# Designs tried in a protein design chat: VHH binders against UPF0598 protein C8orf82 homolog. Part 2

Target 1, 218 residues: UPF0598 protein C8orf82 homolog, of Mus musculus (Mouse) (q8ve95)
Amino acid sequence: MWPPSGAVRNLALVLARSQRARTCSGVERVSYTQGQSPEPRTREYFYYVDHQGQLFLDDSKMKNFITCFKDLQFLVTFFSRLRPNHSGRYEASFPFLSLCGRERNFLRCEDRPVVFTHLLASDSESPRLSYCGGGEALAIPFEPARLLPLAANGRLYHPAPERAGGVGLVRSALAFELSACFEYGPSSPTVPSHVHWQGRRIALTMDLAPLLPAAPPP

## First folded at step 4 (VHH)

Design t2 (from t1 with T52Y; framework vhh_7ocj_1)
Fold by ESMFold2-Fast, scan of step 4:
Structure t2 (fold): chain B 218 residues (1-218), chain A 120 residues (1-120)
Amino acid sequence: as target 1 above (218 residues)
Amino acid sequence: QVQLVESGGGLVQAGGSLRLSCAASGFTFSSYAMGWYRQAPGKQRELVAAIYSGGSTRYGDFVKGRFTISRGNAKNTVYLQMNSLSVEDTAVYYCAKYDEWGYLPSFDYWGQGTQVTVSS
C-alpha cells in the first residue's frame, strides 16, 4: 500500500534528518524541506534514483542497499505514476513527478528514471525486463531489436514507458550479460550492428538515440 | 601493475580436453568480471566465456555444453575447462579483465594469449 508503511518512511526520514541536503554532479542545488506543505493537506517529498535503479530520499546521507526503498507496493505505485514534471515547481532540479493523492513526489535521476535490473525469462513466456525493484509488476516486453548501445558513454538503453521518457537505462550488470549476445562489424568494434537472441540474428534499429538528450547519433 | 598470465595451452587430439588458467595480479580480482576470448586464423576475436564478479556466466554459442568457466578468488585465477575439443577450437586464447560498468567490454588488460591447436 502507498504511502509506504509509517515505520519504513520514519526510518528513511530519520536517516535524512541526520544530514544536510547534498547536490550530486549535474543537479542544481535547490532549497526544500522533506514533507513541506505549500498548502493545507498537500505534502512534497524529494527522491533520487541511481544508476542501479535504487530509490532514495534525495537528502539521504548514505545511499546504499540498506538505505534504499525496498517496499514492493510503494515502488510499484511510485514508478507507475511517474510522469514529466510540468507542475511549475522544481522542474529544473527534479524533472519527474509521481502524484499520489495530495502528495507530490519529485524525482531526479543519475541517468534515466527507469533502470532495468532483471531479465524475466522462462520457456513458457516471452521475456520481459523488470525495472527499479518492482519485480513482475514493473516489467515490460523485452525488445532486443530496440536495444541501444550508446558508444559515447558505453551504456545500454532499452524502451521504457512513454510517461517516464520512453527510454530506460539497462543496469551495468544486466548490460554486461546482454552484451555477450552482440555482433560487431569489422570496422566498428564499439557499436554493435546485431544482437543474437533465441536463435535469431536481429538487426539493431538504433531508433532510441534521438530520445537521449544532447547525445549525437551512435 | 595489472598483469594477466595465461597457461595450459598446447596441442591436443580432437575429442580431447584442456584446462586453461589465467593468473591475475595488480587489482582486486574478486571485484571484476573475467573473460576468455579467442582468435582463430583469419577470423575476428570472439567471446568464449565470461564470469561476472557475482558468479553469473556467459558462453559463446559454439562452446555451450563443452566449456566451463570458473574462478578461484583466493588464488586470483580464472579457469577455462575445455572438453570435446574440435579442430574449429584451434585459436589463440586470451584472458581479459572485463569492466562491467557498461555494455562495452573494457579491455584495460589482456593477457599475451596461449595457443590451442586441435589436430584431426
Scores: ipSAE 0.036, ipTM 0.312, lowest interface PAE 4.5, mean pLDDT 82

Design t20 (from t2 with Y98S; framework vhh_7ocj_1)
Fold by ESMFold2-Fast, scan of step 4:
Structure t20 (fold): chain B 218 residues (1-218), chain A 120 residues (1-120)
Amino acid sequence: as target 1 above (218 residues)
Amino acid sequence: QVQLVESGGGLVQAGGSLRLSCAASGFTFSSYAMGWYRQAPGKQRELVAAIYSGGSTRYGDFVKGRFTISRGNAKNTVYLQMNSLSVEDTAVYYCAKSDEWGYLPSFDYWGQGTQVTVSS
């Protein structure tokens, strides 16, 4: 059997207090059953990642620290295999898909599927940003020049793996930490021009802006 | 329960100075951006100054160079030092706690406000 039954998924179902999977209450037109088998040997599961980078079963009644997935190996496997959903199934409601053998893991997200939670920095190693609770195993090089402060929503973004859309959200606590080093130009109260990092004054490129949905015209 | 208590408002003559204080409780103060808003009669509430958890600051255009926001994390207090006050600075000043959604603070809680009146 290709995919092992995940103990972490079974535990999350127990924590959600669901005897059977139900349709997501936040997506009124989408109908699914967790673990459904649309064709022999194929299993489909539905997930949600919030603005804190916490992963949930989509149909969980509560979405908090207790009910989120915390198993490191599961998180690493899930997010390492994440890609845009071009399967022809649930694309509008679940824009990302993580494939584990015959298992289709559909994902919807509050903002971006990659949410950076921690700066991994040491004197002996180049700094990296870790995402979605994956620690060292879900970390990419920190590129301060490529931080994107998006004035339209007040959120901070950073490069992410191309398979997951190329841009990730920096969670609020980390965004405030990183933005402490921001320098604002004259008459630009909402968009910083530079970041001060390790004694250097670094100009922000803003090159990630086209990868995010355009803000409505003012 | 989140609580913000402003103090230091009052009447001052144009060209004078005033320091506002805001004592915060009910949340992890050091983890949030804090701000000062003001509202004059008949106007919308506008951002005067904000200070991020790491100490970076942002100011409204009309107060740059005159006002200074600062914070004392050990005392759970945010301050607004107002120098070179003008009649146009007359407003109720509100202390605000940020929400948690980004680099640009959005504010989800305000105090009761303190009146600042500048006379010519």
Scores: ipSAE 0.064, ipTM 0.422, lowest interface PAE 5.3, mean pLDDT 83

Design t21 (from t2 with Y98T D99S; framework vhh_7ocj_1)
Fold by ESMFold2-Fast, scan of step 4:
Order: sequence, then C-alpha cells, then structure tokens
Structure t21 (fold): chain B 218 residues (1-218), chain A 120 residues (1-120)
Amino acid sequence: as target 1 above (218 residues)
Amino acid sequence: QVQLVESGGGLVQAGGSLRLSCAASGFTFSSYAMGWYRQAPGKQRELVAAIYSGGSTRYGDFVKGRFTISRGNAKNTVYLQMNSLSVEDTAVYYCAKTSEWGYLPSFDYWGQGTQVTVSS
C-alpha cells in the first residue's frame, strides 16, 4: 500500500523508539525528526537498507529481522519509486529518495540501495533476481555475464534499475549460491573470469566496475 | 595461523568413490563458509562445492547429483563425498576457507591440495 499504512509506520516508529540517528567517533549526527514538516503539507521520513536488503526506519536502535519492514505492498511501492536524492535536502546523508505525493522518504544504505536476495528460476521463464523483499514484483532479468565480483571487498554485484544507481549488491547467501558457477584461472585464484550458467561458459564483462566507488588505498 | 589439512585423495577406477576430508585450525570454523575447488592439468581452477556456515550447499554443474559436501563443526572438518567418478574428475582438489560476505574465494588457499586420479 502507498503511501505505506499508518499502522506499519507507527509500529516501526515504536520499535525504533523515535530516536535520532546515532553518531560514531568523528562523525556529527544527522539532525531530523521522523514525520517532520518543513513546509505546510510536506512530511519527511528517514529510512535505512542494510546489506541483507532489509528496510528499517533510520532511527531504529535495533535493526534485525523483527524490526525490518515486511509488508510486500509497501516494499514494492517504496523501491519502485526510488530515485537519486536531488531535493536539496539531506543529499549527503541520504542519497536516495522515494516520493509519495508530498511525502519525502529519504534512504541511506549500508552498501547499495538494491540488494538481491533470491534467484527466481522456473522452466517456463528466464531467470530473474528479486531484491529487498519484494518477491516477484521487485525482480529483474538475471544477467550472469554482468556479475561483478569485486576483489577489494569480496562482494558480488549485479545490474540494478538505473533509477536506483544501476548496480545492486548480491546478498551473501545468494552470492555463495552463485559462486559455485564461477571459473578461476590458474593465475587468478581469487577473482573469477567466467561463469558457467545453463550449459554455457560465459565471460564476465566487468562493465559495472565504474559504477562502484574506488577501493580505498591499501 | 589458519591451516587446512586435506586427506582422502588417491587413484580410483571410473565409477568408484572417494571421500575427501579437510581438517581446519586457527579460526572459528563454524563462522565461515568452506569450499572445495579443483584444477585439472591445463585447465582453470573451478569451484566443486561450497557449504555456508548455516549448512546451505552449492555445487558446480559438472558434479551435481554425484558429489556431496558436508561439515562437522564439532570436528572442525569439511568433507567431500565423491560418487560415480569419471576420468573428467581427475584433478588436484583444494580445500579453502571463504568469506561469508559475498562468498568469493578469498586469499586463504592454505590447503596444499590432494590429487584425485580416475582411470578408465
């Protein structure tokens, strides 16, 4: 349901204890209040997606399976409307925004805003990857040639909707599943060169690499 | 330091079976994904089988239905049961500790490898 139901939002707010975002050493805390109204009829909400593709209210103190949003209609609508944040507000801290009328739903992420959680495969349909708990409604074609194993962090990436940055993280359990299809050369035992998929030997293109931040210096 | 000690390789006739073992030490075994890789002469190294810390398993296409990976957390050991062996399975088999995050083979190729040779 969009906008998300008041009950879902209220429950998440209770579980988040209506607290502002925490600080870490050397980092100033972001100042906001959930549901704040900077202009008449405008409401602002703040969200966080983790490396498992679970969505939370940003000020939630506990971020686990119990406290994440699980409502399928809400997740589908939220992520379907996700765009880069060019609002002039909170851009540095919340790089993505999902708009619903006069509601601004700001999002920050642990890695990528799109996190693939499941491979949807059937004999009658081409394989697809599902993201962020949205099931079949948040699924895109699986493109094995475009899988990007990133040596710098040991993570696996895949194309994602352009509106959400064009590249998504493959969550660890799914990356583990897909890793069995990889082929390694004798000179490169840690980064695969090919993927074996449905009887085909496919070279990895590495075309997603420019979309990811440069690795920090050694 | 991390150590992986493989055993169970050898010479076997086509259609036979072998069970490989890898005894692990120097890390919290139950917290890490473990895998078996192989490299045949003149070919690329490929992932044979992998087992997640939670017990989920994945297999390379060429061994599905014939090989079974398992782990014994109490013994800090990962196993590879190889059934219905063919000449094409001839390779050096390596045990590896992998990152749970993203599960790309990491730099922990500390196993020395064990030779498996299948004769016609």
Scores: ipSAE 0.000, ipTM 0.270, lowest interface PAE 11.6, mean pLDDT 80

Design t24 (from t2 with P105T F107Y; framework vhh_7ocj_1)
Fold by ESMFold2-Fast, scan of step 4:
Structure t24 (fold): chain B 218 residues (1-218), chain A 120 residues (1-120)
Amino acid sequence: as target 1 above (218 residues)
Amino acid sequence: QVQLVESGGGLVQAGGSLRLSCAASGFTFSSYAMGWYRQAPGKQRELVAAIYSGGSTRYGDFVKGRFTISRGNAKNTVYLQMNSLSVEDTAVYYCAKYDEWGYLTSYDYWGQGTQVTVSS
């Protein structure tokens, strides 16, 4: 089922208010209309995901827990189809694209497009991390050795699907929970060297660092 | 069956020009986006240029202003005009076909590649 009726209804309400939608505050100015059809049989929609993994229509006037998308099937379909935006359209402003039939769903993000929200218990395998409110259906194996605590911004990162950039943000509440397991080396009391997980002492690889944006220009 | 056959590669001196061609068959050429990628020894395959079914183009930053992608729908062929070549352009160049939506987020098929060598 795609697209879900609830998402279409919300989009229609936004279009009724903002026939010539533009992003004007806190982001670069781009010109689009939600549901625009630049080519026959193609519809374009614009979305935003925050540091908590909450998904919004990009031009929503209020972005909070009440106004974010909560439909499980919609979130699963959206994030399962997420890819880097190489369409030639809106790439600078919307670096990711979710293709749903004849719909281009452009996405911009506060940090990463994948934001891990929950640690899921597994019956017989390693725990999994669930992202962006997708529950069991948007979950990947938890790889403690590949956790990246980034000193520059105080945030925690974890591997994510390659199609969505290969690295995801761990939301702050979950990051604080996971950070309790860190061990710091004598040479650097502010950068952890190991994580203690299920009775194992695991060295951090730091292999995700190259996948994150370079530091802002000085 | 989809087939992509590259041609036009060879040895050229720095500052020179080459024109690559990719002859496509087995699909409705005019309906799909086409692209050129390259891979140098020890490096990952990277996007050089792409052209959508409607004619809009995208280039890698390192070739913008020097290379031009074009398509001839009547001949089912995509071209890459390479000007002001440098030693850093030495690579195997691959033609790529994208999915039916005209997006560059996934590619269906690659050609066998054509070698471009730029001497100093």
Scores: ipSAE 0.000, ipTM 0.100, lowest interface PAE 21.7, mean pLDDT 80

Design t25 (from t2 with P105Y; framework vhh_7ocj_1)
Fold by ESMFold2-Fast, scan of step 4:
Structure t25 (fold): chain B 218 residues (1-218), chain A 120 residues (1-120)
Amino acid sequence: as target 1 above (218 residues)
Amino acid sequence: QVQLVESGGGLVQAGGSLRLSCAASGFTFSSYAMGWYRQAPGKQRELVAAIYSGGSTRYGDFVKGRFTISRGNAKNTVYLQMNSLSVEDTAVYYCAKYDEWGYLYSFDYWGQGTQVTVSS
């Protein structure tokens, strides 16, 4: 649990996010139809990924375990093809795009498009983090030195594929498990200085911080 | 295994020029679109220039008329000629290989980047 200083920063970020949503009200007016065809042979679909790494059709009325996509092949294809949306279409509303054959799959996310859900053991290689329900096929090397606990929102981040922004959210349950490995400096109980992993005391680099958005101006 | 290795970055004064090179290996270079992206601290990575296998090019709005992308298929290399550099061009420049669809808004692989710093 993050201390009161983190809670105060998280509240400020929530308020700033609300102001951004109001400022971006025009984006809420963007119109689409699932499966629309702006060009012959092209189909466009619109998706949302939540803070648990669950993928939904953006216009789904209910977003829960029952309604999320669970097809492994689809999830692997979708997230392996994910890129920043520089298409000129829906960029403000859907910052990421996954191309699958003739389909443009636009994605917006609650936090990050990559959400790590569990740590995978490996007998021959370093452990890996799996994301967004893709199991072994959507996994990257676990880099404990590059874990970033973000005081502003109390969340934990880890490197992700650069095509998906270079930083991913660690899901709450996994973040709780990994946070047990943190060591805090004598001058600050709120920001860890090291992580203890496989008998090693590893200094945290904090190199992911610039990749996360700064708090918006007041 | 796909590898992209950038070179040619460095410190240059405003109004100067630099030429970046990207040596590619591990794929059939002539068959893929290649691009240059840049990322300044605290900023999103943005498209600088792209070149299709057929030689067609695209440029980011802030570099049109100043930068030129080209490719040498015989050398498996893509180049970025940067002229009339400004302080705003200061960033890490990344070489990118586009995916099998050839779309200029997606990519498969990135190089490690080369730093370009423009002093006033």
Scores: ipSAE 0.000, ipTM 0.097, lowest interface PAE 20.4, mean pLDDT 78

Design t26 (from t2 with S106Y; framework vhh_7ocj_1)
Fold by ESMFold2-Fast, scan of step 4:
Structure t26 (fold): chain B 218 residues (1-218), chain A 120 residues (1-120)
Amino acid sequence: as target 1 above (218 residues)
Amino acid sequence: QVQLVESGGGLVQAGGSLRLSCAASGFTFSSYAMGWYRQAPGKQRELVAAIYSGGSTRYGDFVKGRFTISRGNAKNTVYLQMNSLSVEDTAVYYCAKYDEWGYLPYFDYWGQGTQVTVSS
């Protein structure tokens, strides 16, 4: 059920409330309280998704595989309702918002809000990419021609739902596995021109590039 | 300050072996993937081998079965064991710290390189 009544979420909220999210120099700091009620019957919660597609309470002291949300129905509902934040509240710090009734779930992300974690492929079905721990319920068709290897930051991107910006990050382990299929031109050792997939040599379209600002070199 | 220092290169006869080392400092070594790249005269840089923080490895097709990448987290060091070397393996070998989010490092920290020369 959404919102989940489970003990895991309640425990995470209790633990998070005892501590603020850790912020480093150069990271924007904002003031909020988890579960705050700015008007009657409205509750606001604040979340963070990392480069591995793991979802956390934003103010969790630790962000690791132990503290991330793992409830399938919660993740499916959260990411299915995700939209750009045009609420007039916290837009600069939390660019995305998942609305569930009277609950506003603000989200900030390390790279993209959609992070692909698994290739769901079999000989009997068209391959799909699953994101953010949602399994088959958060999966879209895999389009190898539309993979975008971005030289500026060394990251791999793929189409994602338009409601979440139309482009998603491929998590590093999956990106590296997929890179086994890349073909590089003689003038560019870091920007592949083609992908070899299921016996086909497919030219990369680079059509997602305008959706991503150029990242400065590391 | 991130630093990568390669060592272990040299001259070796075809069929011989070399072990390269990369000493890392200035970051939490155990949390990052590491890789070895090479660049031969007149050619582009290419991935030789990579190892993720969890121990998973990847090799370029031209070195599979001959080279082995490994890491010593306690020593903050990545190794490349090169066996059955051929003249085609002659290149400068570079150590790279891998952005965990990426498909390949582009401007991740690279070392100064170590020269490997294989004679017939």
Scores: ipSAE 0.079, ipTM 0.391, lowest interface PAE 3.3, mean pLDDT 82

Design t3 (from t2 with A50V; framework vhh_7ocj_1)
Fold by ESMFold2-Fast, scan of step 4:
Structure t3 (fold): chain B 218 residues (1-218), chain A 120 residues (1-120)
Amino acid sequence: as target 1 above (218 residues)
Amino acid sequence: QVQLVESGGGLVQAGGSLRLSCAASGFTFSSYAMGWYRQAPGKQRELVAVIYSGGSTRYGDFVKGRFTISRGNAKNTVYLQMNSLSVEDTAVYYCAKYDEWGYLPSFDYWGQGTQVTVSS
C-alpha cells in the first residue's frame, strides 16, 4: 500500500529518536521533525536504508526485520521515484529524495540506496536482480560482466538505475552465492578477473569503480 | 495559460542526430526546471533529461552520454540534442514544466509532443 502501512509507521515513530539524524557515514548530524510541513500541502519524511536493503524511518531506535517497511506497493513507489537530492534541503545528510504525491521522502543509506536482495530467474528472459524488497517490480537485468568486487571493503556491486546513483550494493548473502562463480588470475589472488556464469567465462569490466569511493593504494 | 510546444522530431536512420526544441509561455521560464520525457506505444512516459533553473542536468539511464539537455532563458526554450540515435529511441517526446522546487513535472502542463522515429 502507498503510503506505508500505518501500523509499521506508528511502531517505528514510537521507537524513534526524534532529536538528531545521521548521514550514511554517521559523521554529520541534522535536526528535523518527521512529517514537518515547510510549505502548504508539503510533508517531509526521513528514511534510512541499510546494507540488507531494508527501509526504516530514520528516527527508528530499533532497525531490524520487525521495524522495517514491508509493504510492497510502498517500497515499489518509493524506490521507483528515488533520485539525487538537489532540493536545496538536507542535501548533505540525505543524498537521495523520493517524491510521492505531496510527500518529500529524504533518504540516507548505509552504503548505496539500491541494495540487491534476490536473483530472479526466468525461462523466457535473462536473469534479473531485484532490490530493496520490491520483487519483480524493482528488478533490472543481471549483468555478470559488470559485477564489481571492491577490495577496499570486501563488498560486491552491480549496476543500478542512474536516478539512484548508477551502482547498487549486492547484499552479503547474495554476494556470497555469486562469489562462488569468481575466477582469480595468477597476478591477483585477492581481486577476481572473471566470473563463470551459465557455462560462459566472462571478463570483469571494472567500469563501476569510478562511481564508488577510491580505495587508497595498498 | 501555460503552454509548451515541442518541435524538431522526424525520421532518422540509426546513428543519426536530431535536436528537439520546446517553446514555453505563460510562466517565468528562468525560475523553473524543465524536462524531456518520452513515451513509446503501450509504455509509460519515462524521464529522458531534466535541467534545473541553475543549469545543472540529470539524464535517464538509456540516454546518458548520447543526449544533451540545454536551455535558452532569453528565448524561453529548452532543447534536447540527440546523438547516436537507435531504434529503441523511437517515441513521442514531451516537454514538461517542473514545480517550484524542481521535484515533479506539473502534470497539468504537458505539451502535445513531437514524434521521433529511428529506422534501422
Scores: ipSAE 0.000, ipTM 0.098, lowest interface PAE 19.3, mean pLDDT 80

Design t37 (from s53 with T52Y; framework vhh_7ocj_1)
Fold by ESMFold2-Fast, scan of step 4:
Structure t37 (fold): chain B 218 residues (1-218), chain A 120 residues (1-120)
Amino acid sequence: as target 1 above (218 residues)
Amino acid sequence: QVQLVESGGGLVQAGGSLRLSCAASGSIFSIYAMGWYRQAPGKQRELVAAIYSGGSTRYGDFVKGRFTISRGNAKNTVYLQMNSLSVEDTAVYYCAKYDEWGYLPSFDYWGQGTQVTVSS
């Protein structure tokens, strides 16, 4: 079932159109219209995910907790179908694409398309990290040895589904909570060597580092 | 506009204690993190302690068990209780404010610093 509630999407589209009408063209951006139809029966929509894992219409005027998409079914469907954009359309500006029937849902992101928001742990289950507001339906096994603290930006990363780039951002509040478990060597005060998790001292592999550009912000 | 003002530094004998205070003023929000850094002569600044709005705390390995960070209430004040001080704790102590936390505190604003000197 796609799209989400028609009322919610229509309101977001109205807000997005309002923002674009007021936006100065001093910053060159890719040109599109939400819901555009390049071919009969095809519809294209454009989305943005922030560093907190909140999903918005890309051209939405307001991007805050109130205006982000919160419909669980929509978020689960959107992120479950997310893959690299190899469509020949908008690839440079929207590197990911979620397809549903004849709808193309293009996505750009502030950091990573997958942003982990919650640690799902119970006494009876192995811990998992949930991403982008999808709860248990958008969760993967927590692998503490594969946490990647990146000193260049102070951010924490973790494995994510390969279809969505293989590496995800851990949102700031969760990263801070997990960082309490980090152990640092005497020569590396900003890059931990180990994580202490459930009574174990685990060496960090740093295997995700090649997947992330070490480039300073442009 | 944010201003951070540190106080409580001074001279203390090894084994003694000090309490540092940092008061934040200006354009501030109640939901943000604050922390303490220190810089000894000829050394780089290092994280001493940090506290998030939810009460979570982080400490540098060299001060665990000896120092305690806490928040004051209405005035956006953070405190650093320093116990069992040693000569190695001699440094200028800086207060910092962060709008968002990663695994490393991202510092947005700094105070002027307060000197702590521990004598043998």
Scores: ipSAE 0.161, ipTM 0.515, lowest interface PAE 2.7, mean pLDDT 81

Design t38 (from t37 with L104T; framework vhh_7ocj_1)
Fold by ESMFold2-Fast, scan of step 4:
Structure t38 (fold): chain B 218 residues (1-218), chain A 120 residues (1-120)
Amino acid sequence: as target 1 above (218 residues)
Amino acid sequence: QVQLVESGGGLVQAGGSLRLSCAASGSIFSIYAMGWYRQAPGKQRELVAAIYSGGSTRYGDFVKGRFTISRGNAKNTVYLQMNSLSVEDTAVYYCAKYDEWGYTPSFDYWGQGTQVTVSS
């Protein structure tokens, strides 16, 4: 691969540095400079992942398909190393952290840090869900019984790696596609009770519900 | 704001066909999803068919295999081809634009409706 993912990141950082710092949608604005060095041999970068699983520099003015990170190697490395932010730095505003060598990569998210974008289904392998543009390398087993349709916001969730919070958002296009398989009970017309998948009628466990706030960010 | 105008409804005999059209005008976004709902006298509105801008389609159980939803090119127009009509398909058919978010469509714009009457 050429140029390497580092060159792509550096170009994005140059573009972002020409823009105003974004205010958080939370209670308090946070202040930082992309690439700041709080100590020798450390660089700090700040990122945002949207409801479509697209990754941006947090201070990017425009967040669309053109400005999101698309480098597969970078996305795989970033999301594979993602952990809860217990660093003592920026925890309230950036709840996740990806450590890549000398770089602390802080992440905030519109909904969840893991956003499933594609169902990887083949005749030879069990189906998997791919997240955040990582293709085969960022894919986990699809567990239809554990799909969580959340009535409070109309969104669909699925198990995700524990290191990234254990629950991920299913992006709208994929959620709409999967919703065709839902069966609703007569006593609950807004929350499905079962999913029909590959000729089977599967009861939804709703076991992910405690992991999500009753009212996710608006 | 978006305005939706349905056309193509009418009286048809059982076993016949109709093609409904819905044209959107005003402040239109190419990324929104569109669908068809129907409401028979004394019944709640129910989903007939929906199409997402990316190509996914969804059908109500009672119309699968008989009805097909399609989108006209980049024009904000959707069509519902209704084949093998039965008396039970008699209803007012509504076009709706809905949010692309979530597993359940959230309809924020509705057309005036078009009457479909199937005679025995």
Scores: ipSAE 0.012, ipTM 0.266, lowest interface PAE 9.2, mean pLDDT 79

Design t39 (from t3 with F27S; framework vhh_7ocj_1)
Fold by ESMFold2-Fast, scan of step 4:
Structure t39 (fold): chain B 218 residues (1-218), chain A 120 residues (1-120)
Amino acid sequence: as target 1 above (218 residues)
Amino acid sequence: QVQLVESGGGLVQAGGSLRLSCAASGSTFSSYAMGWYRQAPGKQRELVAVIYSGGSTRYGDFVKGRFTISRGNAKNTVYLQMNSLSVEDTAVYYCAKYDEWGYLPSFDYWGQGTQVTVSS
């Protein structure tokens, strides 16, 4: 069933272009063919997620709003099944894996595999952050105390599902909105100490910092 | 893209006042955090003041009570009112906006700077 027939058709069209080995940008050269079968009935596909939370086939020549995956059901299923890649295959180049029956869907990311794009806040529900184009179905509770402003790269992070690394990137437009409420301590010129959220003054825990041992390059 | 142009710098005696202006073009700065930074001779660049899109402000420890940041939302202009200036305030003052990744400005989102010199 998954991915939907539309996504499968798109993959079939891209397979014709991926008959040539792809060099992964920003990583050591790795050789693969989209839809390759290392054993009967097993199919392997290779994906990339950018800093805006847009998902691409890894071997797409252009990576922009036009070429990214937009099918809601596919995005929800893909990211809901995402786990660290412990398959013994492509682990260094593709650190995450989404399994669907006979398909291994390998993922590499520009920053984090989870990228938060929208704050889902209503007067009847606790606020949640939505990620990677999945809307309501890919949303987790918003925890303002656990926002991590990382001075080393100027980026904002938030808790994410443990299976997808436990920390996600907040995309630029949402980061601007959330950072508007930051308060800085007198001894911290680049890192805020508190966030003001819905009339509350909330101390930042910075507990996510150990999950980001090295800041990704900007 | 946003372009920032600073003005209002100059030479002033200790105890004097100056008002710096930063004109933003491209995107309305009310959608972004805007700040003033300075770099004194022989020192690293440091935060002077920042104003967030929601209107809250923050100041560096050495300027609290003396400097005031404000903005004209309708004009896309940020102001820095500097009072009780001392020789230690001598620096190039830069206007900045937070970069596309969020809360910290990158070099692409800085103005060219305006020189402030305070004589004893």
Scores: ipSAE 0.011, ipTM 0.220, lowest interface PAE 9.6, mean pLDDT 78

